# Designs tried in a protein design chat: VHH binders against q9p7j3. Part 147

Target 1, 174 residues: q9p7j3
Amino acid sequence: MILPLFPETQVHVFVYENVSNCAAIHEQLISQNPIYDYAFLDAATILYKKQVYSAIIRALEDRRDEQMKTKTIHSEVILSLSPKTEISSAFRQFSMTKKSKNIVVVKIDSKLTEEEEFERLDKLVEGNRVEFSDEELQKLIDFKVLKKNYKLDPSTLENPLASILSSIALRGYS

## First folded at step 11 (VHH)

Design y43 (framework vhh_6qgx_2)
Fold by ESMFold2-Fast, scan of step 11:
Structure y43 (fold): chain B 174 residues (1-174), chain A 122 residues (1-122)
Amino acid sequence: as target 1 above (174 residues)
Amino acid sequence: QVQLVESGGGLVQAGGSLRLSCAASGRTFSDYTMAWFRRAPGKEREFVAAITWTGDSTFYTDSVKGRFTISRDHAKNTVSLQMNSLRPEDTAVYYCAAESYDFGTPSEYDYWGQGTRVTVSA
């Protein structure tokens, strides 16, 4: 997909449920296998499509402005999901783990079409691909994880979208 | 200033054992993944083993699984690689590396040691 403010940048987002090989994917990420050059997120942390897009836009803005805090655009997306600027903390909060069962995968700057990325990624991920939609994400979210990551209280939990987007857009320390 | 210093390399006969150590200075690495890489003459650098500081998970390349063991000592800020049943193919310069990102993306390691040479004779 194409973002209005970044029309030259190809963005693809994929959602997989019931993934059985997260430990093997982890091994490939630790060994720096370039075939796995994606941002792998735990779906337990993602409630809305806009949440992912806001992080992508923030990461692209930081790259444009030469203000990236991480080494790759995919790492910057993971950092940008966090309300804090701490890299290690952001990765612990949002990254896939060996124990993850549902994941969201982001690809930026792909030279491949969405269909070609599907074919490639389906070979790497042993799970069921589902539509990247609010409806599907709501089946995979863990509200306890979401509350902890974004410091949500009961009054905002019923409609947390605005709070989450503000946290991503205005990320920084006070 | 952050520094990684490897030690324990040397000459050993096939079937022998060596223990490599990596000492980190200039900061603590409690939030870092620590790894060993190696480069044989005329070849590219390859991954050998890694240990995460968060979760204590270990990873190995297929050719060393069951023979090599990576471990860490949090109090001493060190990571070690116990190499057993060494083969001539294990001859390489071994490098210690540290990465601040656990996972989620394949990232370049932030810090590297200068390497320690391991030679395994037939």
Scores: ipSAE 0.216, ipTM 0.586, lowest interface PAE 2.9, mean pLDDT 85

Design y44 (framework vhh_6qgx_2)
Fold by ESMFold2-Fast, scan of step 11:
Structure y44 (fold): chain B 174 residues (1-174), chain A 122 residues (1-122)
Amino acid sequence: as target 1 above (174 residues)
Amino acid sequence: QVQLVESGGGLVQAGGSLRLSCAASGRTFSDYTMAWFRRAPGKEREFVAAITWGGDSTFYTDSVKGRFTISRDHAKNTVSLQMNSLRPEDTAVYYCAAESYDFGTPSEYDYWGQGTRVTVSA
């Protein structure tokens, strides 16, 4: 996909359900295997496509402005999902863990086509690929996790989109 | 800031054991994934073992699984690598490294020790 504010940047987002090998993927990330250069998110934390896009846009803005707090654009996407600027908290809240069952995978600055990334990623992830859509994400979300991560009260939980996007854009800063 | 200091390297015969230790100063490293890497003569640096910030999960490269054990002591702010059944191909300089909470992406190690030399005689 093309982002209007960053038309030169290639962005691909993939969703996998019923993933059985998250521990193996985590091992490859820790060992710095360059084949795994993606952002791996726990789908339990993602409710909307706009949530992911807002984090990507914020990360790209921070890279453009030389304001990144992490070392890579993919790490900056994970941080950008958080309402706070604390890196360890953000990664604990949004990253895939060895216990994750459903994941969202983000690739920025791909040198491959979307089809080539699908072929490559399908070899790395042992799960069922589904459409990146609000409908599919809503099947995978954990509302207790979402409420905790964005500090939502019962009144905003009915329609949390605006609160989530404001948290990402402003980082909870008031 | 954070400084890593390694000890325990030396010369050992094949089949022998060594224990490497890495002491962190500057702040506690309970929030860090800690790893050991090695560089053999004429080769690139390779991953050996890691212990994660959350629950002290451990990971090993295939060639050392069952022979090496990584552990940490939170009270002493140290990470150790127990190396058993050493082989001549384990000869390398061993480096301690630390990385904070980047596990949703390939780890970028922020801090490195000076390295400790391990030589395994055939």
Scores: ipSAE 0.484, ipTM 0.778, lowest interface PAE 1.5, mean pLDDT 86

Design y45 (framework vhh_6qgx_2)
Fold by ESMFold2-Fast, scan of step 11:
Structure y45 (fold): chain B 174 residues (1-174), chain A 122 residues (1-122)
Amino acid sequence: as target 1 above (174 residues)
Amino acid sequence: QVQLVESGGGLVQAGGSLRLSCAASGRTFSDYTMAWFRRAPGKEREFVAAITWSDDSTFYTDSVKGRFTISRDHAKNTVSLQMNSLRPEDTAVYYCAAESYDFGTPSEYDYWGQGTRVTVSA
């Protein structure tokens, strides 16, 4: 995927359902295994492709402007999904946990082709890869989690896209 | 400010044991993941073991599994590394590290100790 404001930046997003090895992936993240240099999100928190892209764009803008609050671009993507700037809260809200069943994986600045990243990730994740599409994401979302994370009221919950995107784009401004 | 202070390093013969301790000051680490890393002469720093904040789950690099045990004492705000059946290749400076938030990316530890030297002779 080409991003209009960052056409030179390689971005890959993968979706896996029925993942059985989240605990093993978590162990590799704790041990700083460089093969696992991705952002691993709980799919229960992601409703739209635009939600993920908005967070990626915000993270890349913060990196460009030397305003990153976290240590890596992948960490900044996770923070950027949150409507607030508290890092620990954002990670607890959006990160994969050892109990996650469905995950969204983001790779930025890959030195590998998209096909090579596909082959690599399919080896690391024990689950079924599905298309990164709104249709597939809407099968995996937990609306109670979404409502809590973005503080959605009943009127906003009927069509949450604009509210979610605004929250991500305007994080830290107000 | 948070400080991590390692102790217990020293010289030991192959097959021997050492217990490293990491004492934390400046705050309680009950909600931090604690880890041990090491750096051998001329090598990059490598992960050794970790104990998670959420449920004290433990993780080890393959070369130390079955020989090293990481543990936490919440009352004393310490984390320990029991090292048994030591080998010359375990010779390194051992560092205690702490991370304050949950995981979704490779851990970037927020706090580091100054290190304690372990030398294992043949």
Scores: ipSAE 0.566, ipTM 0.802, lowest interface PAE 1.1, mean pLDDT 86
Fold by OpenDDE, second read of step 12:
Structure y45 (fold): chain B 174 residues (1-174), chain A 122 residues (1-122)
Amino acid sequence: as target 1 above (174 residues)
Amino acid sequence: QVQLVESGGGLVQAGGSLRLSCAASGRTFSDYTMAWFRRAPGKEREFVAAITWSDDSTFYTDSVKGRFTISRDHAKNTVSLQMNSLRPEDTAVYYCAAESYDFGTPSEYDYWGQGTRVTVSA
């Protein structure tokens, strides 16, 4: 997928449910295995496609403006999901853990087609691929976690997307 | 800012044991995943072991499983690597490293020590 604002950057997003090897993936990340060059997100923290796209765009903007706070574009995507500026907090909030069962995987600067990238990623993730859609994400979300991550209250729950996008866009400005 | 200082390296015979220690400065030691890496002569630096900040989970490269044990002391801000049944192929400079996050991406570690040399003779 090509983003209109960043035509030179190809992005792919995949959703997996019932992943059995998140602990193994976590180990590979800790050992800095370069073939795991993705952003691995806990699907329990993601409610909308636009939430993910907003984080990706924010990360790409930060890179463009040479204002990245993290070391990699993928880690910047994770950070960009958070209303908090602290990297550790963002990762605690949104990144995949060894206990995760459902994940969203983001690839930035892909040189492969979506199908080719999927084939590559499918060798790393032991789970079922589902459609990257609001409908599927809503089945995987933990609303308690979502409310906590974005400090949603009854007044903002009427339109959580607006609140989430505002939090992402205004990170560091509140 | 975190400073890392390794110690405990030296010469040991095959089958012997060494215990490496890494002392970390700073106030946020508990927020860092700690790891050991090593670089053998003519080889690239490779991952050896790590202990996560999130739940003190430990991970090892396959070649050292069952022989090496990584541990951390939060009170002393230290991480240790107990190396048993050492082999000549374990000869390397061992580096302590710290990372502020252990999830989501294989990003580089934030801080590195100066290294301590371990030599295992046949």
Scores: ipSAE 0.040, ipTM 0.513, lowest interface PAE 2.2, mean pLDDT 91

Design y46 (framework vhh_6qgx_2)
Fold by OpenDDE, second read of step 12:
Structure y46 (fold): chain B 174 residues (1-174), chain A 122 residues (1-122)
Amino acid sequence: as target 1 above (174 residues)
Amino acid sequence: QVQLVESGGGLVQAGGSLRLSCAASGRTFSDYTMAWFRRAPGKEREFVAAITWSGESTFYTDSVKGRFTISRDHAKNTVSLQMNSLRPEDTAVYYCAAESYDFGTPSEYDYWGQGTRVTVSA
């Protein structure tokens, strides 16, 4: 997928459920294996496609403006999901853990078609690919985690997307 | 398991063209992303171009974009590198490489050819 705001940057997003090897993937990430050059997100923390896209756009904007806080664009995507500026907090909030079962995987600057990227990623992830849609994401979300991550209260629960997007867009602004 | 043999190297004047070819052994050619690397004198091996196993995607290092074209023929188990508008800085030994996933650093490829020398004179 090509983003209109960033026509030279191809992005792919994949969703996996019932992933059995998150711990193994996590170890590879810790080891900084370049084959695992993705943003691995815990699906329990993702409610909307727009949430993911917003984070991607924020990360790309940060890169464009030379304002990245993290080392890689993929880590910046993870940071961009968070309303907090602390990298460690963002990763704890949104990154895949060893205990994760469902994940959202984001690839920035892909040189491959979506199918090619999937075939590559499918060698790394042992799980079932599902559609990247709000409907599927809603089946995987943990609302308790979501509420905590974005400090949602009864006044914002009616329209959580607006609150989430605002949090992402306004991170670091107070 | 896969043997790669490069050909097509030689001496050419600046602005000239060469076509490199790499022949792959085995029956699993379509399972591999194929790539070209080069090593100039006194320099480290660097990525030049790659083509995915499906042939749908190609990649190039910035310095060769618009001048080099990578292609593959599944029927013949070959990968080619058309090099146009050659420059002295393109002088190097060119290596064919194969891997079962996406292109990466030289250390990530499974199989390598012995290389073919390309010399571009000023």
Scores: ipSAE 0.011, ipTM 0.259, lowest interface PAE 8.6, mean pLDDT 90
Fold by ESMFold2-Fast, scan of step 11:
Structure y46 (fold): chain B 174 residues (1-174), chain A 122 residues (1-122)
Amino acid sequence: as target 1 above (174 residues)
Amino acid sequence: QVQLVESGGGLVQAGGSLRLSCAASGRTFSDYTMAWFRRAPGKEREFVAAITWSGESTFYTDSVKGRFTISRDHAKNTVSLQMNSLRPEDTAVYYCAAESYDFGTPSEYDYWGQGTRVTVSA
């Protein structure tokens, strides 16, 4: 994916279902394995493609403006999904855990094509790759998690897109 | 003012045991992942063990699984590494490290101790 405001930044987003090795991936992240330089999200927290795009755009804007609050662009994407600017909370809310079953993986600044990143990730992730689409994401979402993370009321849950995007765009309103 | 201080290193014979401790001062690390790394003579620094902020998840490098146990005491703001069945190849300087972000991206440990030396004789 190419973003209009960041045409030189290569961005790839991948979705995997029925992942059996999240604990092994988590171990590689904790041990600082550079091969795993991605943002790994729990798909239970992602309902729309636009939700992920909004977080990526916000992270890239913060990097451009020298306002990143985390150490890497991938960490900044995870923070940017959160409606609040509290780093540890954002990671607890949106990151893959060792118990995750479905994940969304984001790569920024890739020197590889999308196909080459798929080949690489398919060796790291033991699961079924599916299309990054609203249809596939809606099969993996946990609405209880979504409601908690974005503090949605019952009426907003019927059409949460605008509320979610507003929360991401207005985080630490600039 | 924030410091991680290791202790418990020393000389031990193969098959022996040592308990390393890391005391954190200046800040409570209850919301931090704590880890042990080591660097043997002539080798690169490698991951040894980690315990997440909750204490429910522990991770070990393959060579120490079943021999080493990492634990933490939130009240004392300490993390410990119990090392059993020590081998000459465990000889290294052991470092305590802390990270504020638990998951999702490769760990970027924020704080490091100065290290404690462990020597295992044949």
Scores: ipSAE 0.549, ipTM 0.808, lowest interface PAE 1.1, mean pLDDT 86

Design y47 (framework vhh_6qgx_2)
Fold by ESMFold2-Fast, scan of step 11:
Structure y47 (fold): chain B 174 residues (1-174), chain A 122 residues (1-122)
Amino acid sequence: as target 1 above (174 residues)
Amino acid sequence: QVQLVESGGGLVQAGGSLRLSCAASGRTFSDYTMAWFRRAPGKEREFVAAITWSGGSTFYTDSVKGRFTISRDHAKNTVSLQMNSLRPEDTAVYYCAAESYDFGTPSEYDYWGQGTRVTVSA
């Protein structure tokens, strides 16, 4: 997919449900295996495509402006999902864990086509790939997690999109 | 100000044991993943073992599984590597490393020690 403000940047987003090997993936991340150079998110935290794209755009803007707070563009995406700039909290809130069942995987600056990334990731992730769409994401979200991460009032949970996007855009301002 | 200092290296015969220790100062590492890496002469640095902040998850490279045990003491702000059944191939400088976020992306260790030398003779 092409992002309007960053048309030269290759961005791919994949969604997997019923993933059985999150602990094995975590082991590869800990050991710095370069094949696993992606951002792995817990799908329980993602409600909309726009939520992911807003975080990607913010991370790319911070990279362009030399204002990244983390060491890589993928870690900056995870930080950018958080309404605050505290790195460890953002990672605990949004990252895949060993107990995750459904994940969203982001690749930025891919040297591969989308089809080649599909082939690679399908070998690394033991789960069912589904379409990156609002419909599929809404099947995987945990509204209690969403409410906690974005500090949403119960009344806003029925239509939280604007609140989530504002939180991402205003990260570090309030 | 933040420092990781390794100790416990030395010379040992094949089949012997050593216990490495890493003391962290300048910051409490209670919510950090702690890891050991090693670099043999003429080789690149490689991962050896890691323990997550909770102490509940440990990871080992295949060549040391069953021989090495990583552990941590939160009160003393230390991580240890118990190395048993040492082999000449384990000869390397061993480095302690720490990172503040251990899920979601490949680990990028923020802090590194200066290393402690381990020599295993035949």
Scores: ipSAE 0.537, ipTM 0.804, lowest interface PAE 1.2, mean pLDDT 86
Fold by OpenDDE, second read of step 12:
Structure y47 (fold): chain B 174 residues (1-174), chain A 122 residues (1-122)
Amino acid sequence: as target 1 above (174 residues)
Amino acid sequence: QVQLVESGGGLVQAGGSLRLSCAASGRTFSDYTMAWFRRAPGKEREFVAAITWSGGSTFYTDSVKGRFTISRDHAKNTVSLQMNSLRPEDTAVYYCAAESYDFGTPSEYDYWGQGTRVTVSA
């Protein structure tokens, strides 16, 4: 997928459920294995496609403006999901853990077609690919985690998307 | 397991064209991303172009974009590099390479050809 505001940047997003090797993937990430150059998100923290896209766009904007806070664009995506400015906090909130079961995988600056990228990623992730849609994400979300991450209250729970997007967009603006 | 043999190199004047070809042995050609690298005199080997195993994607180093075109023929197990608008700085030994996973640095490729020399005169 090409984003209109970033025509030179190809992005792919994949969703996997029932992933059995998150611990192994996590170890590779810790080791900074370049083969695992993705943003691995815990699907339990993702409710909307727009949430993911907003984070991607925020990260790309930060890169464009030379305002990245993290080392890589993928880590910046993770940071961009969080309303908090602390990197460690953002990773704890949104990044895949060893205990994750369902994940959202984001690739920025992909050189491959979506199908090619999938074939590559499928060698790394042992799970079932599902459609990247609000419907599928809704099946994987942990609302307790979502509420905690974005400090949602009863007044915002009726339409949490607006609150989530605002949190992402306004991070660092106080 | 996979043998790569380059051909098509030679002497050409600036602004001219050459077409390099790489013939791959074996039955698993379609499993490999194919790439061209080059090493100019006194310089390190550098990436030039790559085409994915499916042929669905191509990649180029910035200096050759718009001038070079990489293609592959699965039926013939060949990969080609059409080089147009050649410049003296394109002078190098060009190497064909194959890898089963991605494209990247020379150390990441599994198989290499012997190289074919391209000389571009001013």
Scores: ipSAE 0.023, ipTM 0.292, lowest interface PAE 6.2, mean pLDDT 90

Design y48 (framework vhh_6qgx_2)
Fold by OpenDDE, second read of step 12:
Structure y48 (fold): chain B 174 residues (1-174), chain A 122 residues (1-122)
Amino acid sequence: as target 1 above (174 residues)
Amino acid sequence: QVQLVESGGGLVQAGGSLRLSCAASGRTFSDYTMAWFRRAPGKEREFVAAITWSGDDTFYTDSVKGRFTISRDHAKNTVSLQMNSLRPEDTAVYYCAAESYDFGTPSEYDYWGQGTRVTVSA
């Protein structure tokens, strides 16, 4: 996909459920295997497509403005999901862990079509691909985790999307 | 800001053992995942082992599994690499590295030591 604000940057987002090899993927990331050049997110922390898009846009803006806090655009996406400025906190909050079962995978600066990228990624992830939609994300979300990550209370739970997007957008501006 | 200083390298015969240590400066040692890398003569630097910030998980490259053990001491701000059953192909400069997040994507480590040389003779 092409984002309107960043027409020169191709982005792909994939959702996998019932992933059996998150621990193996995590090990590859630790070993810095370059073929795993994605942002691997725990789907339990993602409720909306717009949440992911907002993080991607924030990361791309940071890169554009030479204000990235992390080393890679993909790590910046992970950071951008968090209302916190601490990189470690953001990763603990949103990144895939060895215990994850459902994941959201983001690719920035792809040179491939969505289908081609999927074919590559499908060799790395042992799980079932599902549609990247609010409906599917809603099935995978852990609301306890979501509430914790964004400090949602009964008043903000009436419109969690607005609260989430505000948290992402206003990170570092409190 | 973290400074890393490796020690424990040296010459050892094949089948022997060495214990490398890395001392980390700073007040936030517990926030960092620690790792060991190595660079053999004429080769690129490669991952050897890592231990998460909490110390709960360890990871190893395949060639060292069962022989090397990574550990950390939060009280002393140190990470260690116990190397047993050493082989000539383990000859390399070993580097300690630190990173402040838990591997959501392949990334360079934030801090590196100067390295300690390990030579394993046949």
Scores: ipSAE 0.039, ipTM 0.429, lowest interface PAE 3.3, mean pLDDT 91
Fold by ESMFold2-Fast, scan of step 11:
Structure y48 (fold): chain B 174 residues (1-174), chain A 122 residues (1-122)
Amino acid sequence: as target 1 above (174 residues)
Amino acid sequence: QVQLVESGGGLVQAGGSLRLSCAASGRTFSDYTMAWFRRAPGKEREFVAAITWSGDDTFYTDSVKGRFTISRDHAKNTVSLQMNSLRPEDTAVYYCAAESYDFGTPSEYDYWGQGTRVTVSA
């Protein structure tokens, strides 16, 4: 995907369900394997495409303005999903863990074509790739996790999109 | 600010054992994933072992699995690397590294020690 405000930036988002090798992926991340240069999110935390895109846009804006709080654009995407600017909390809330079953993977600044990136990532993740769509994400979300991460009350949980997007955009003030 | 200091390096004969220790100051180890890296003469720095903040899960590079054991002592604020059945190819400077919890991206290891030299003679 091409973002209107960042047309030179290649962005790819992948969704995998029934992933069996999250512990192995975690090991590769811990050992700094450069092949795994992605942001790996727990799909239990993502309800909408717009949620991911809003975090990506915020991260790209912070990079453009030389205001990143983390060292990499992928880490900045994870931070940008959080309603607060505390890095360790954001990673605990949104990152894939070794116990994750379904994941969302973000690649920014790919040097590969979209198809090549899909083929590469399919070799790293032992799961079923599904479409990055609101329909597929809504099958994988954990509403208890979503409520906790964004501090939603029962009235907003029924239609949380605006609250989530405001939390991402205002980060630190919502 | 976190500061890491390694100790325990030295000269040992092949087949011998050595225990490296890393002491942290500034914060408790329980808030960090801790790792050991090494740089052998003429080679790039490589990952050796890690222990996570979130459950003391351990990870090892293939060449040391079964020979090295990483552990931490939360009360003493230290992480250790027990190295058994040492081989000449284990000769390197060993570095302690730390990062805040980071499962979602390749580890950045924002804090590094100065290293401790390990020489394994044939």
Scores: ipSAE 0.597, ipTM 0.816, lowest interface PAE 1.1, mean pLDDT 86

Design y49 (framework vhh_6qgx_2)
Fold by OpenDDE, second read of step 12:
Structure y49 (fold): chain B 174 residues (1-174), chain A 122 residues (1-122)
Amino acid sequence: as target 1 above (174 residues)
Amino acid sequence: QVQLVESGGGLVQAGGSLRLSCAASGRTFSDYTMAWFRRAPGKEREFVAAITWSGDETFYTDSVKGRFTISRDHAKNTVSLQMNSLRPEDTAVYYCAAESYDFGTPSEYDYWGQGTRVTVSA
């Protein structure tokens, strides 16, 4: 996938449900295994494709402007999902954990086709790939977590997307 | 900003034990995941063990599982590595490292110590 604002950067997003080896993946991330060079998100925290795209775009903009707060573009994507400026908070809110069952995986700067990237990633993730769509994400979301992460109240729940995107966009400007 | 200082290295016979300690400066110790790495002679630096910022999770490379234990003391701003049943192949310079997030993606650790040498004789 090519983003209009960043035509030189290829991005892939994958969704997995019923993942049995999140703990093992997490261990590989801790050991800094370069084969796992992705952003691993807990799908329970993701409701919209646009939420993910907004985070990706924010991260790419930060990189472009040499304003990244994290060390890698993938960690910047995770940070960019959060309305908070603290890196640790963002990761607690949105990153895959050992207890995760459903995940969203983001690859930035891919040199492979989507199919090729999937084949590579499929060797790492033991779960079922589902479509990256609002419909599928809606099946995986934990609304309690979502409300907590973005401080959603009854008035903003009428249009959660707008609130989420605003939170992402306005991070650090409050 | 965090400064890390390792201690506890030395010479030990195979089967022996050592306890490494890493003292961290600053007031934000609880924000950092802490880890130990090691570099053997002629080899690349490798991951040994890590403990999350909360201390509720630990991780180990396969070769040290069951022998090494990582722990942290938030009150003292220290992380420790208890090394039991040491083997000659454990000979290395051991480094303490700190990272400000919980491994959502592979990344270089933010801060490193100068290292402490561990030598295990046959």
Scores: ipSAE 0.028, ipTM 0.399, lowest interface PAE 4.5, mean pLDDT 90
Fold by ESMFold2-Fast, scan of step 11:
Structure y49 (fold): chain B 174 residues (1-174), chain A 122 residues (1-122)
Amino acid sequence: as target 1 above (174 residues)
Amino acid sequence: QVQLVESGGGLVQAGGSLRLSCAASGRTFSDYTMAWFRRAPGKEREFVAAITWSGDETFYTDSVKGRFTISRDHAKNTVSLQMNSLRPEDTAVYYCAAESYDFGTPSEYDYWGQGTRVTVSA
């Protein structure tokens, strides 16, 4: 996928449910295996496609403006999901952990075609790939996690999209 | 400023043992994943072992599993690597590294030591 504001940047987003090998993936991330150069998110934290795209756009804007807070674009995507600028907190809130069951995987600046990335990731992730759609994401979300991460009250949980997008866009201004 | 200082390197015969230590200063590393990397002459740096901030979970590269043990002393702010049954192939400079987050992307360790040299003779 091509973003209008970043037409030179290839972006791919994948969703996997019932993943059985998150611990093995985590080990590869700790050991800096370059094959795993993606952002791995816990799907329990993602409710909408727009939530992921807003974080990607924010990360790309920060890279363009030489304002990245982390060392890589994929790390910047994870940070950009958080309403705060604390790197460690953002990673603990949104990253896949060894206990994760459903994940969202983001690839930026792919040297491969979308089809090649699908083939590659399906070999690395032991789970069922599903469509990146609001419908599929809403089956995987944990509303208690979402509420905690974005500090939503009961009234905003009825329609949280605007609040989430505002939190991502206004990160660092409060 | 956070600093990592390695110690314990040296010359040892194949089959021998060495214990490497990494002392952290500047801040406590209770929230840091600690790792050991090594670089052999003429080769790229490779991962050896890590111990996570959460629950002290340990990870090892396949070639050292069962021979090396990583451990952490939270009170002393140190991480150690016990190396047993050493092989000539383990000859390298060993580096201590620290990461404040270790999930979601390939680790980009924030802090690195200067390294300690390990030579294993045949």
Scores: ipSAE 0.565, ipTM 0.806, lowest interface PAE 1.2, mean pLDDT 86

